# Miniprotein binders against q8h113: the designs that were tried, part 28

Target 1, 357 residues: q8h113
Amino acid sequence: MVIYHRKVVFTYVRAKRFYHFLNIEMVTDFKSLLPVIDISPLLAKCDDFDMAEDAGVVEVVGKLDRACRDVGFFYVIGHGISDDLINKVKEMTHQFFELPYEEKLKIKITPTAGYRGYQRIGVNFTSGKQDMHEAIDCYREFKQGKHGDIGKVLEGPNQWPGNPQEYKDLMEKYIKLCTDLSRNILRGISLALGGSPYEFEGKMLRDPFWVMRIIGYPGVNQENVIGCGAHTDYGLLTLINQDDDKTALQVKNVDGDWIPAIPIPGSFICNIGDMLTILSNGVYQSTLHKVINNSPKYRVCVAFFYETNFEAEVEPLDIFKEKHPRKETSQVAKRVVYGQHLINKVLTTFANLVENS
Key: E = the ipSAE of ESMFold2; O = the ipSAE of OpenDDE; V2 = 0.75 times the mean of E and O plus 0.25 times the DockQ between their complexes.

## First folded at step 18 (miniprotein)

Design H6 (at its last look DockQ between E and O 0.43; V2 from the best seeds 0.00; counts 0 for: pae O 3.1 > 1.5)
Fold by ESMFold2, look of step 18:
Structure H6 (fold): chain B 357 residues (1-357), chain A 85 residues (1-85)
Amino acid sequence: as target 1 above (357 residues)
Amino acid sequence: SEKVTVEIESDDPFLLEWAVLYIKKLAERYGAEVKVTKKDGKVTVTVKGLSPEVAERIAEMVKMLAEFLGLKVKIEIDGKEYPLS
């Protein structure tokens, strides 16, 4: 009686723990969703010298720290860039990519334009596999001679579409806003790493280069078409403005699982890159991500890459070596030259374009 | 104008907050009014000022999100239950 009752209770408790454990694994989808961070408290105080003491800033900084230590991807809301502009960027880009091929070729990538301009579907490869997308490559413009022989190949103006007619003005406004937003997010990230707000505005970082890839993914009739193969971003921070009603971006989480980056309207998807990994002394790790297309509809993604200075020789910052010392062999111990890497990639991309034309 | 009502129930407060924010941002995309209330341990998101086409689109997108996330929802357009799987 009593013994039977005690054994039944014990068995029930063990069975409940077993089901609870299974349910936790089946429903712990928080590792399957990217965090959403409202950065408006950070933006309200980012010009104040004592911003680090503000309670709202402290809350945002904590969220940035957790996101960057975990998945390295997060949504940004409260960023101050209007929904109208975010949506117009995508709408105008849809209009351009819908033009006949010969119209898009009017701004084709050329050496004379500093390797800037339109790339047709199928000329980009990631890890030896063809990427099923088309794109416009844009880079920060700079004065002839500023970056010596290494930078010479990238000299020249960006080639902006003439149709839609307002494309250039819209995108230049957007780039300025993305540059300012990225700098302010990096102030929060610097605080998250235990530094001053301005650690990413030092001598080799205060005149940031930028890259913008305006990407179109054609609709597909089969499953799992590779729009862009798995990669990490090279720079500091990426802001992604993608179509709201199509999910194709996948991010590799800390458990090694691919999770979808479901678009949230009016947000940016934001991620850290390889240079931030180096500068942070490895505290924050850039994240593998890819684009897998299953939609019969065309998808646009406008990616803004906030980089170091073009000539930067990137190594871990001293303050972060002090705050987060490492003694093992690490990629973050290596000095890298940002501009040389970029130019090598640009030349390789163009050579592939010519060979496949 | 029509309204969409989404009643959400979840034991996971992160998932619940994420889903509510998604619906808020979706509604803002279409310039709609949004009200969030909590009653009886459930969260209700009401989206108003919609054309019939946009109301159905929002309902379908929320249905697809709920299916993907395994989220327990009840969706109504002007008080009429929107079919779920």
Scores: ipSAE 0.417, ipTM 0.792, lowest interface PAE 2.7, mean pLDDT 84
Fold by OpenDDE base, look of step 18:
Structure H6 (fold): chain B 357 residues (1-357), chain A 85 residues (1-85)
Amino acid sequence: as target 1 above (357 residues)
Amino acid sequence: SEKVTVEIESDDPFLLEWAVLYIKKLAERYGAEVKVTKKDGKVTVTVKGLSPEVAERIAEMVKMLAEFLGLKVKIEIDGKEYPLS
């Protein structure tokens, strides 16, 4: 067992960017660690019209601004979701992935199921490389025809495991809580960008879509097995609930180094997506990340993706264009239809599934 | 019941805070009592009320944390040093 003494040379670049908001010398230059943000002050005021003036909110907003500028990833604590629920989600997910393959296939992903359900190990590809994970893909459910011809591909109910029996009800509760949490984090991010708390609740985000990937990473006896290839997330925010005893997520910092996203029990890892990059007029850049399977033990991760409206034509918000002007030549000026992008991704993934089946 | 004692030495107050938070969250998960003390530039976190299995698990997780963060730590289970190598 070659203990690679990767001396994580914590080069403390003493960039004391004093964010002169409140006198908290937040050490800014965590090139080697993801910031931890207690969002409880933000949540306590999330329904208050004057929340932007609250000292606790201002502190959280300053932390969010820094995290989104410097690394695009942060830990969320004080989020109000019970540790029991967070842990039960992981436990029941382990129980599902421990089932015989034939039992997992009862909820197999199919076109007729709206591309919802179980994907076997080795079917997912990132940047042309095979990922060593299995997953259950879930999407926000919607009425038939709601999203026209684009949405038809994803029409259908989510395919929940029948074992464990409580899994559906647990995950539906979890989705609701993650939706509420994501909205409230985005209120903080909206303030951090200098907007009102509600800039992300306008026409483009009035009916936010969501995606959830329930991911299982098999145990490996080899080092550096790619569980998920290097990518940015496409959406607004991702909430990651992972096993606490295995470090697998890697985040690329501003220096180009891969930082291990060590699990903090009871925390979410939150990251920003490409759509938030666009909406922010490129102020907050989505961060490249990957998963390396480095444990002989099975690992689970539940990734909740909070998205725009399905039909949203994503462009920089006018308020953020005004506050953060950029030259029009930026790649951020590309109008992208979220639903069309999602469908193209789903169809590409399914083509790979058929070719490798 | 067993206790885990972690002595953390770092010149970075944030690394210390982060490591303390991590251990607190571990202890919370297991319903354990946590005491944090600071002396001579070192932070000592004591977790009490653990089963032997949970004590070893916490010690191992703190060891992993220290390795990833490059933290100088000393871990003890009931006053016995937990091996870092």
Scores: ipSAE 0.054, ipTM 0.599, lowest interface PAE 3.1, mean pLDDT 85
ESMFold2 (binder alone), look of step 18: mean pLDDT 81; pTM 0.783

## First folded at step 19 (miniprotein)

Design J1 (at its last look DockQ between E and O 0.02; V2 from the best seeds 0.00; counts 0 for: pae O 15.7 > 1.5, placed apart)
Fold by OpenDDE base, look of step 19:
Parts: structure tokens; C-alpha cells; sequence
Structure J1 (fold): chain B 357 residues (1-357), chain A 85 residues (1-85)
């Protein structure tokens, strides 16, 4: 049972603990809240061939369908990743960003590193404006030449921090768990679209690429500092692990209002990307979001982007064209090669890195 | 033509570098010449070839930046302290 209380939709079990933390001013309008979805019933059946017939799965699928139609953002609970791991990821990320700049520069992002590693504040641009964040950019590692000349730009190992020493091993574990979680959420979304559980595991989506941005937002003494400019995510699914003590992520609702994505401890924020919009034949629209730095305290956010196959030529899936036919007047999403789009984005963002190196 | 001079004081070399880059980008937008001097944890950025209106605009944007980042800055337009009293 989802209890709507003051400013956040809670499942009944966690509601009691959450009331003490959220001195959040009552947003009374339901349109101002992201839905909370317990996906544990979906995960319990994710390997069952008859999962679509399970009553618990049907309930989760109905919640996913509504969330993806109405807002394109939701909280995920019951995801099976330990709170200790989620928190350790944030803790070690704080520890890295607290390091001296010279230490952070040991993993500096470079073209020769396949655009992997640490980017300083003011390197990232969104819509021609500088973002007030620093980050470590990580990508799925792949063998040299696997993705031809397009993939060559991103070839190389991830540049993990050497301090804390356990950072690499923790993040590799975390990536695996986020990958498995993303796949299982997409099984639910596939069912919600009226497909089989496996529509997102076909040729385009086998061997999924992933991007991870480990983001640090410096403390600010002013309001409305743009930490990350307004954008949609490009991929299939994003899993956001953020600090629990700061509200910075803003999501644009259907009415055009910016709603705060208030942190829920032990939850992911999940959102859909532009590729899922295309694959769904435009049934699920990616949602515009931004980050506003509004705290004097440093904030971390780990964003895991579950993507298509690197070489995927993304078009609406035939099953979803059949289930959700578009009128001819709808702009057919142009066929886009994911890898080429990613490379173009990387090269555009980092074009200025080459001139200042 | 006016000049904007920004003295930035910070123990954080990262904030110093960021502020310098920001001011450079501001100057580039207006086709202005930028000179940077670094000495003893202080960075002096001088932007030259500005109209009065652009000089004031750059000075205000740098002030806002400094306030956002908690940076200690001294801003001068043609050797006069900004904001103008």
C-alpha cells in the first residue's frame, strides 16, 4: 500500500522511518511527487518463464506503466542491493572528491584515456552552459577494435581512483548489480508495454553498453546554481544513487513545473532515456531534468546509465509498433546509432579539453 | 576601452583554476584580451579592450561567481573597486 504523506509517496513499511527526516514543506499536489515502486515481486520472478502471470509481477508492471507514462521518473525500492553497498559508494565518492586536486588529476580524463577519468568543475557543458560539478566518467570496457573506428575514441580501461584503494573493486561490484537490476526493471517495462519480458534483450540490447558518471557537486552559498543543466538522458534506463541529505535533482512534470526529486534513503531514482522512448514507439517519453546546487555542503551523485548495444541502430521495436501504432503524422524517431551519438556527445563536451591541455 | 582586473585569493588551486577559466570564457565571448598572473596563492586576471557596459557586465558576473563559490575576489574596473560605491 502506497501511503501519500505530506511530500513523498511511501510504501507503508518505510513510512515510519522517513517521517523523521523529511522536514520538507508539504507539496500537496500529487503531480509534484515521483511514484515509489517496490520491485521486489518482479525480482522474485525475474527468472521464471511464466513471470507475466504472477499477481505480484502484474501489480509492479502496472506501477511501472503508470510511472513511465505520467512522469518518466520513479523511486525504486526492494531492488536487492544492500544499503551498506549503496552508502559505501557515496562515502568513497566523497572521500575521492575531498582529495587534493593533484591527487584527483592522477586519473584526469584525456582523449588518450578514451575519455575516461576525472573531469574538473567547468569541463562539463549542458546546452552551452558550464555545469557546476566535477565527475569521474566511466564506460563499459571493451576489447580494442570491438566497435571499430567509432569505438576507438572510447577504448581503454576505466580510470578508477587509487584512493580509496577499494574504490575500483567496489565500483565494479556496484556496476554488475546495477546492470542486473536495470535488466530486471526493463523486463517489467517490456511487460508494461505489452511485450514479452525479453523484448529489451534482443539483438540491439544484447551485450548492453553502460555509462557511469560519479558526480560531485560543490557546496554553494547561493541558490539556483546549475549543477547540471536541463536535459533528457539518452539511454534506456538510469539508476541514480544520491546523497540522502540534499535535494538537488529537479524533474519537469507534465504541467511544465519543476518538481524536486527528494532523496529516499536506500532507494534509487530511476528514469527512462531517449532510446527507450524510441524503442517503445514513443509510448514512454524521457523526462527533462536538471540539478540545482542549493546547499553549502558537498553533494555526490552516482548515475548509472544502462544503454543499448554500442552498435545498436535504435528504432521502435516491431512488437511495440504493433501494440502501440503511431499516426503517420508523428515524427518517426530517426534511426540513431547509439555509439555514434555517444561519441558525438563526448567529443562535443570535451572539444575544449584539447585546446586547454 | 576599459579593463577589468580580478584578484582571486584561494588556497584551493582548483577553484582558482575554475575561476580563471570562467573569466577567460567571459572575455572570449566579447573578444577581449586576457592576461593571467599567478603569485603566492593569488591569481590576477586582467581583461582588456572592453566597452564600459561590457566591463560592468563582466565585473558583475565575476562577483556573482565569487559569491557562488565563496571565493575572495577583488574586482576593479580601470583601477576603481567594483561594485562602484
Amino acid sequence: as target 1 above (357 residues)
Amino acid sequence: SEKVTVEIESDDPFLLEWAVLYIKKLAERYGAEVKVKKKDGKVTVTVKGLSPEVAEKIAEEVKELAEMLGLKVKIEIDGKEYPLS
Scores: ipSAE 0.000, ipTM 0.188, lowest interface PAE 15.7, mean pLDDT 83
Fold by ESMFold2, look of step 19:
Structure J1 (fold): chain B 357 residues (1-357), chain A 85 residues (1-85)
Amino acid sequence: as target 1 above (357 residues)
Amino acid sequence: SEKVTVEIESDDPFLLEWAVLYIKKLAERYGAEVKVKKKDGKVTVTVKGLSPEVAEKIAEEVKELAEMLGLKVKIEIDGKEYPLS
């Protein structure tokens, strides 16, 4: 199977390079392939009043629609974030994880730190199986009291590595850029769903929360080591910045097959999450994915999760109920608040860490 | 034609919604009819119009999904319980 998928991906990559050379944009809507979408036409017009009418935007929107209806995963290129920054984020993350364990523990997750910080290898579990990774958990910072009693648990600053010294400044710049990029991609997705560009920037969505997981996967000398068990993401959109030289991320397609997400230099892997599934009235379904490690090399993945407002009550948006009616109502109650759901997961994760420490 | 009935319970309401939509997509792949009911705080998805072979395939895919995600499920093919282990 690996041979089959590698041959398909190799052919796809060669075709993409050929089309790029001829300045012809290649878009695929095949179940066996993950689409590559040049979003630069979208970004060039995303602040214009009439962006929905721009021919370049219309083309990108069509590609987003096909990708989100099929696999819910795609690569984005032409995103405007420099290769230098993307690579430095991974480079400095490698440097941090290579530090002695005692140094990494200086930023260990604690309740006093707002449940932000470092998790050692082997304390994270997905569906009862140990995930072979280490990580730093980061969340958007907010002023004391902003989210009432619900948010109090998560108050406080992120615990950034002090070594390398530039880590915090680099990551805060990177997070700002990822936030802006995610918002602009969501403008395209809103158009793809038949809404205005700004349906995901309404009153309960215009001040998005975010989560970042900075993940290190130790090298392995066995096949098929679980780096991260199968799951869906719970937010709106995820941007994945991963090492270029190893394929470990796998995505489940509509036929039930696991498709490798081969790294493409200079791209983000982008996928939709559970909140987008709900807000879109089920038109776009978030996708099962996992990380299976077969490489002796250490591998870094920096995942940025773009979410709703902390206080948002998550339900299908009226415009998408009108555009894409369903005969059955959503199973998610209107009174489910995103922030409460997040806090429940944060506390559960920490309790598991304590039990396995 | 055969039917598959899946009763799903989860403490995560977003994951519950996801699972229902996943089963709907799976059924659409085979051109099957789907009905969804909520009863006693659980969600029941019924997939109809299946060949016996496809019914077993759907049941097995749902079983695998439940194992991967830690969902509590009960699966029946034509009213007969499908083994989960």
Scores: ipSAE 0.171, ipTM 0.647, lowest interface PAE 5.9, mean pLDDT 83
ESMFold2 (binder alone), look of step 19: mean pLDDT 81; pTM 0.783

Design J2 (at its last look DockQ between E and O 0.41; V2 from the best seeds 0.66)
Fold by ESMFold2, look of step 20:
Structure J2 (fold): chain B 357 residues (1-357), chain A 85 residues (1-85)
Amino acid sequence: as target 1 above (357 residues)
Amino acid sequence: SEKVTVEIESDDPFLLEWAVLYIKKLAERYGAEVKVKKKDGKVTVTVKGLSPEVAEKIAEMVKEMAEMLGLKVKIEIDGKEYPLS
């Protein structure tokens, strides 16, 4: 900093620098809040050959870039999925979890069911701590034999609740919309990284796998009950549709502090996962998050995970290695086989479920 | 029908804009009319066309949002102050 002999000049220079710093901090500082991104300009232009040059798209892409470089979490509004559908997904999930325990067990996870279905409260652990939630595990369905011996254990249809009767049809519609939305958000993210819109639709990415966890958090009488321990998500993107009258999701910011992710009605909370960290050559980092329940009310969260192709061998994309070369001190890039990792997690989860049931 | 009035005061325009957006999205869920007035770092958001049950729910949700953000608010339902503690 330059110091002048006259106090007036010194004060003026300090005031300008402080004001500029304060403005940057107030506008781009995600240490206490998550950014909200209206993606409607992106969606309006996603089929245009000139989408990258549209002023509205450029603005959205800039917001995506800042969010993904910093906190890795953001709200998505202007997404085109009706509020009625978003709410009905949660209402029907509430109805299912309200059923007697024996009714829920009719769709319990088994090897014969392809490791799809219901798991009861308290059988899942994160870092040795019990997660106080129940869930239905759902995976993209695929034709017998498509993914060889590795994929065989996950073959078969999802076990959808029969009560409410409309559950399956509504969820399949919802999954299609979430898949399309995630793909379009990734087009914006690809532009943000300096690629074409379609870098996440290449050979090993254009037939994405998906996972959906339909999660119920029982009401609690005490503070700070762990509903889901701290973790990062494995895939590319997560879309979170949660009850919006209670806040339980917490996100670790760049300063290492846990901040609340207050649900905004009608929005998705969207975050990046480990596969996107790898594909982006480390430019975007997946973010630790957890669910801490303080509510006496039952809370539902439907998490949709957009993934790579099942068979993908995931490594940094060449274009992003070129545009964003790693520093010499950067971690050596890891190559990950997505389907093998998923199956290992599925088998480990089931073994723990049996052990703790 | 009832109305909820929220006065928000903050030196941080990002927090103000975020909070206003939250209330607008909350009102949209219930098909309510929203009016926003901005005056020198203070913003007043009025949500109209509410049942008594929904008005109280909105007021409570706004209260909880403000508490989590450390945001200074004044909430009224039909001109009657909604308690913040």
Scores: ipSAE 0.708, ipTM 0.899, lowest interface PAE 1.0, mean pLDDT 85
Fold by OpenDDE base, look of step 20:
Structure J2 (fold): chain B 357 residues (1-357), chain A 85 residues (1-85)
Amino acid sequence: as target 1 above (357 residues)
Amino acid sequence: SEKVTVEIESDDPFLLEWAVLYIKKLAERYGAEVKVKKKDGKVTVTVKGLSPEVAEKIAEMVKEMAEMLGLKVKIEIDGKEYPLS
């Protein structure tokens, strides 16, 4: 066991030296565009114990390292989820948001529903400003009492639309595939940080939580309407499936400029969250992003957030502290209990929902 | 069936590759055949087997992408310049 870890780490250090020596100046001055990463070579080797030695994996990992350092956002292609499924998820989401308001209210988000279900336009606030979107909030389902008193706030089934009838089964299939994809991307990121593929799969990801927001952005006839306020994501990874024909997501680059995240059909946009920032010992910073509604047409976005275990005490992983030492004065990464952080966010976002129910 | 032809001119190889990928993914989304030709620093992407409605939609999406990126493109639908004057 120990000898294999040393070989994989040694091959990876050689690969990083090789990537520094391959001045593949991807002069991707990521100032104007997000990088596109074909992860198919990573997925082809995701179950191989020697995956870190594969030349295709090494290339993908080099792309992931650059994207996570320089932008914190990238397109994912070669991800193995069918375009038909990706498109059907968006189509069914449009169909739900086109329903009469009274029909959408059958799955209304409530505290008693564990903060699961439909939120109308004007319920979501980001940094004290109202967001111009509606959504269905979903969370991983768990048994009552599984996550103690902290988890009790989120206890309950997901409230799926009953129209169309296949919506639940479609989304449960989609969640499974997004979970598998996120795990495999994190193996690549673990390698990019100079660990084994499995550094996250230890104490932090034995029972990964997930959040999914099914988001509808109404059509607007005004410029610069905030669909979602500027924020970083809290989790490990986000997978964004959006409409192909509307650019609304904006990402803040290293220069502080907002760059458009132009939809690429059949791609996910992937970004890193605050928990990955902590776990990486701050090597990979979560990137500020926002949504601007800029189209008279309705737009949908399905955001899948792949998370740590609910009770995970998130701190910098020892291997990444060793590989990427920081000065004690720059201990940016306070220990965070993920579930407590999520609950605090939910309660803050929906504080107004309790007063109006 | 209609065809969309996009001529792309850029000195940025990353921007060129990204734009070609974008058009390929648009074509894939609609089950269309794609041909790419590179000649004299220009890339020509041809998407074939489109309905008139899909051809116009692809042409508009390529135009909007090019405008957002400051990319110099020439778009044709069946050999007529887009946008249609």
Scores: ipSAE 0.801, ipTM 0.931, lowest interface PAE 0.6, mean pLDDT 87
ESMFold2, look of step 19: ipSAE 0.697; ipTM 0.899
ESMFold2 (binder alone), look of step 19: mean pLDDT 83; pTM 0.809
OpenDDE base, look of step 19: ipSAE 0.717; ipTM 0.901
ESMFold2 (binder alone), look of step 20: mean pLDDT 83; pTM 0.805
ESMFold2, look of step 21: ipSAE 0.689; ipTM 0.897
ESMFold2 (binder alone), look of step 21: mean pLDDT 83; pTM 0.804
OpenDDE base, look of step 21: ipSAE 0.784; ipTM 0.925

Design J3 (at its last look DockQ between E and O 0.03; V2 from the best seeds 0.00; counts 0 for: pae O 5.9 > 1.5, placed apart)
Fold by OpenDDE base, look of step 19:
Structure J3 (fold): chain B 357 residues (1-357), chain A 85 residues (1-85)
Amino acid sequence: as target 1 above (357 residues)
Amino acid sequence: SEKVTVEIESDDPWLLEWAVLYIKKLAERYGAEVKVKKKDGKVTVTVKGLSPEVAEKIAEMVKELAEMLGLKVKIEIDGKEYPLS
């Protein structure tokens, strides 16, 4: 017990020192590393009405603005979620994916399960190429009929692994904490865009939907195996909890180079999605990313997607149109119904499942 | 042209990977050739084709990185230990 705490504290102290270095290097045009942001000053003030005037909040807001403009990806430290919980999520995820295939199939994704559950390796496709990962797809649970005929496709409980037994309760706790964290990061991003802290808590953003992908990447003995094809995320924010011993996530910078998103123990990787791009009037663009399997060891990644309301008709927020006016010819002006987009994505992925079954 | 050689010793594979990445990206910024050798928990990164000024700058930046991360590094410019005594 004592040795583990010393390593975690040492890693956190190292991360804080490294944070200062990365901040200096970010000023020196070093577009080759993702920024690290200690959001603890933001979280300390997240419930204060005058949070925008706090010097620590102003500093975090300035870092969020730069990260969202320049990279669209950043590390989050000082997020208040315990390292023990973060690590236990990964550990239990490894334990699930180590189970016999027949055991994993007890929670198989099906249309009758509202497209929730386990996807075997080779079911997911990105841009017509097969992804070398397995996953558990989870979505926010909602009452039957809450989202009408569109929502009906996703109706049902999440299919949690029964082994390990604690998996459900752990993940439900984790989802709550990721939801609260995502909201608080978005308060900082709202301030960074020159709005109030609450612009992302309006009618279309109340009762936010969430998606969680619990992803397992098999060990490979070949180079350049695509674990997940190049894409942008659709939602507002993504929180990535990844194994600390393997670099696999690649982020495309503004110069077109692929930057490896090396894991920082106890951090999340946070990225912005396409809906945040729209809402921001295109100020913050979602960043193309991919996963390359490059290790003979199994790797896990838990991606939590904080999204709009399921029924949200997503358009640029008026405050951000005023603060950041664009010429009308911006492709960002397309009104998109979030729930319909999600359903179309799910159904497209499932059609590929039926053809390859 | 000068060469910077960095020997990094760490039991933490992500720290090694990050330090190697950092040095690679420094080298790329200056159009320098990078060679990486891994052996027994040690990584040796060699950057070649540097001006003296750039070699010293890279060496200092790697030293600062190592101090901040608590990495055990040995830095050499053309086979001379850095900092130059």
Scores: ipSAE 0.022, ipTM 0.324, lowest interface PAE 5.9, mean pLDDT 84
Fold by ESMFold2, look of step 19:
Structure J3 (fold): chain B 357 residues (1-357), chain A 85 residues (1-85)
Amino acid sequence: as target 1 above (357 residues)
Amino acid sequence: SEKVTVEIESDDPWLLEWAVLYIKKLAERYGAEVKVKKKDGKVTVTVKGLSPEVAEKIAEMVKELAEMLGLKVKIEIDGKEYPLS
């Protein structure tokens, strides 16, 4: 288990003289693995009134708790989304990014398109550093006026490629499946925090917004090219569907070391975000991660972000304040407005895109 | 059809279970049969029913896993050792 391995690594790392030498390969052997969680027992019971008592659910919930308290990243298997669908999403995304630039520009990001669509290589920045990727930005669609003046700039439909032809239908099916999967994982996380299964389905959480970034990383012939700079995710939960023949995602563990997130075929890589940190009263901490490209091969990553309601004013949930009281006073009164942050990021990203065009 | 045999040696049972799980998921992708035998810090995973192209892909992916994890492995395709250089 994660706790056991963390103790072992802690002992060896602190006793540096014990080894007389340390190299990156030995540290990788002790610290390079993210936990793998088979959530099929959770999914089998997630709609049952007595799911919290099921032995299989209890085991999954324990694994979720350990992963979220430690590294905040884990693989999800037994998730019920077919391997064919997961691969088809990446295959069609590869086909789109292989098109001539002029074809990709047919769905370029514009203010009129609600800041949805294609952005070219090198115009995105994370923490002030240029990201060497291209992407399609997609957001949950909503009716005009639903989110007031704050949401107005993001109104309108997503821009889906017409080539490959079935792309829109595939991705909309995929989004529905990812939304349902994320909700069910969050039921397990709610139980892990000591709540009911539905603590993340309350009034400001039961109509979740979502973001999807469909990302292409061009091949490189240099070491350590930044595909995506170090960051934490803002929402609740992220599902990552990436090419599995090369590793580029790196995750910062509790010891401060960057470890590779080795893709496991047929899995999602899953991580918690900043809103979950707030809602859990700081029990679960979102985790720094980055994408560093060292491969000459083009790589695709489709990231699905499960968020709060657009209008949510997010603060620690009372049940988690009760079950996990903070001994220090930091962050106990913090509130954030999700939609305002999202729109600020959207506008900042577009301004940078225009400046670097 | 061809088979890939992977022998994995480690004193860390968690690392062994993780590596076995990785190979099982890889085999599942290609609809291949998998057998696992575990003995005292060594695990042998046999993946059967492969085309020559898929067998080589699996062997290469397992080799890359072993390199990233510092895992001691022996990989064979139909009894012939797969190069680990």
Scores: ipSAE 0.622, ipTM 0.870, lowest interface PAE 1.4, mean pLDDT 84
ESMFold2 (binder alone), look of step 19: mean pLDDT 81; pTM 0.777

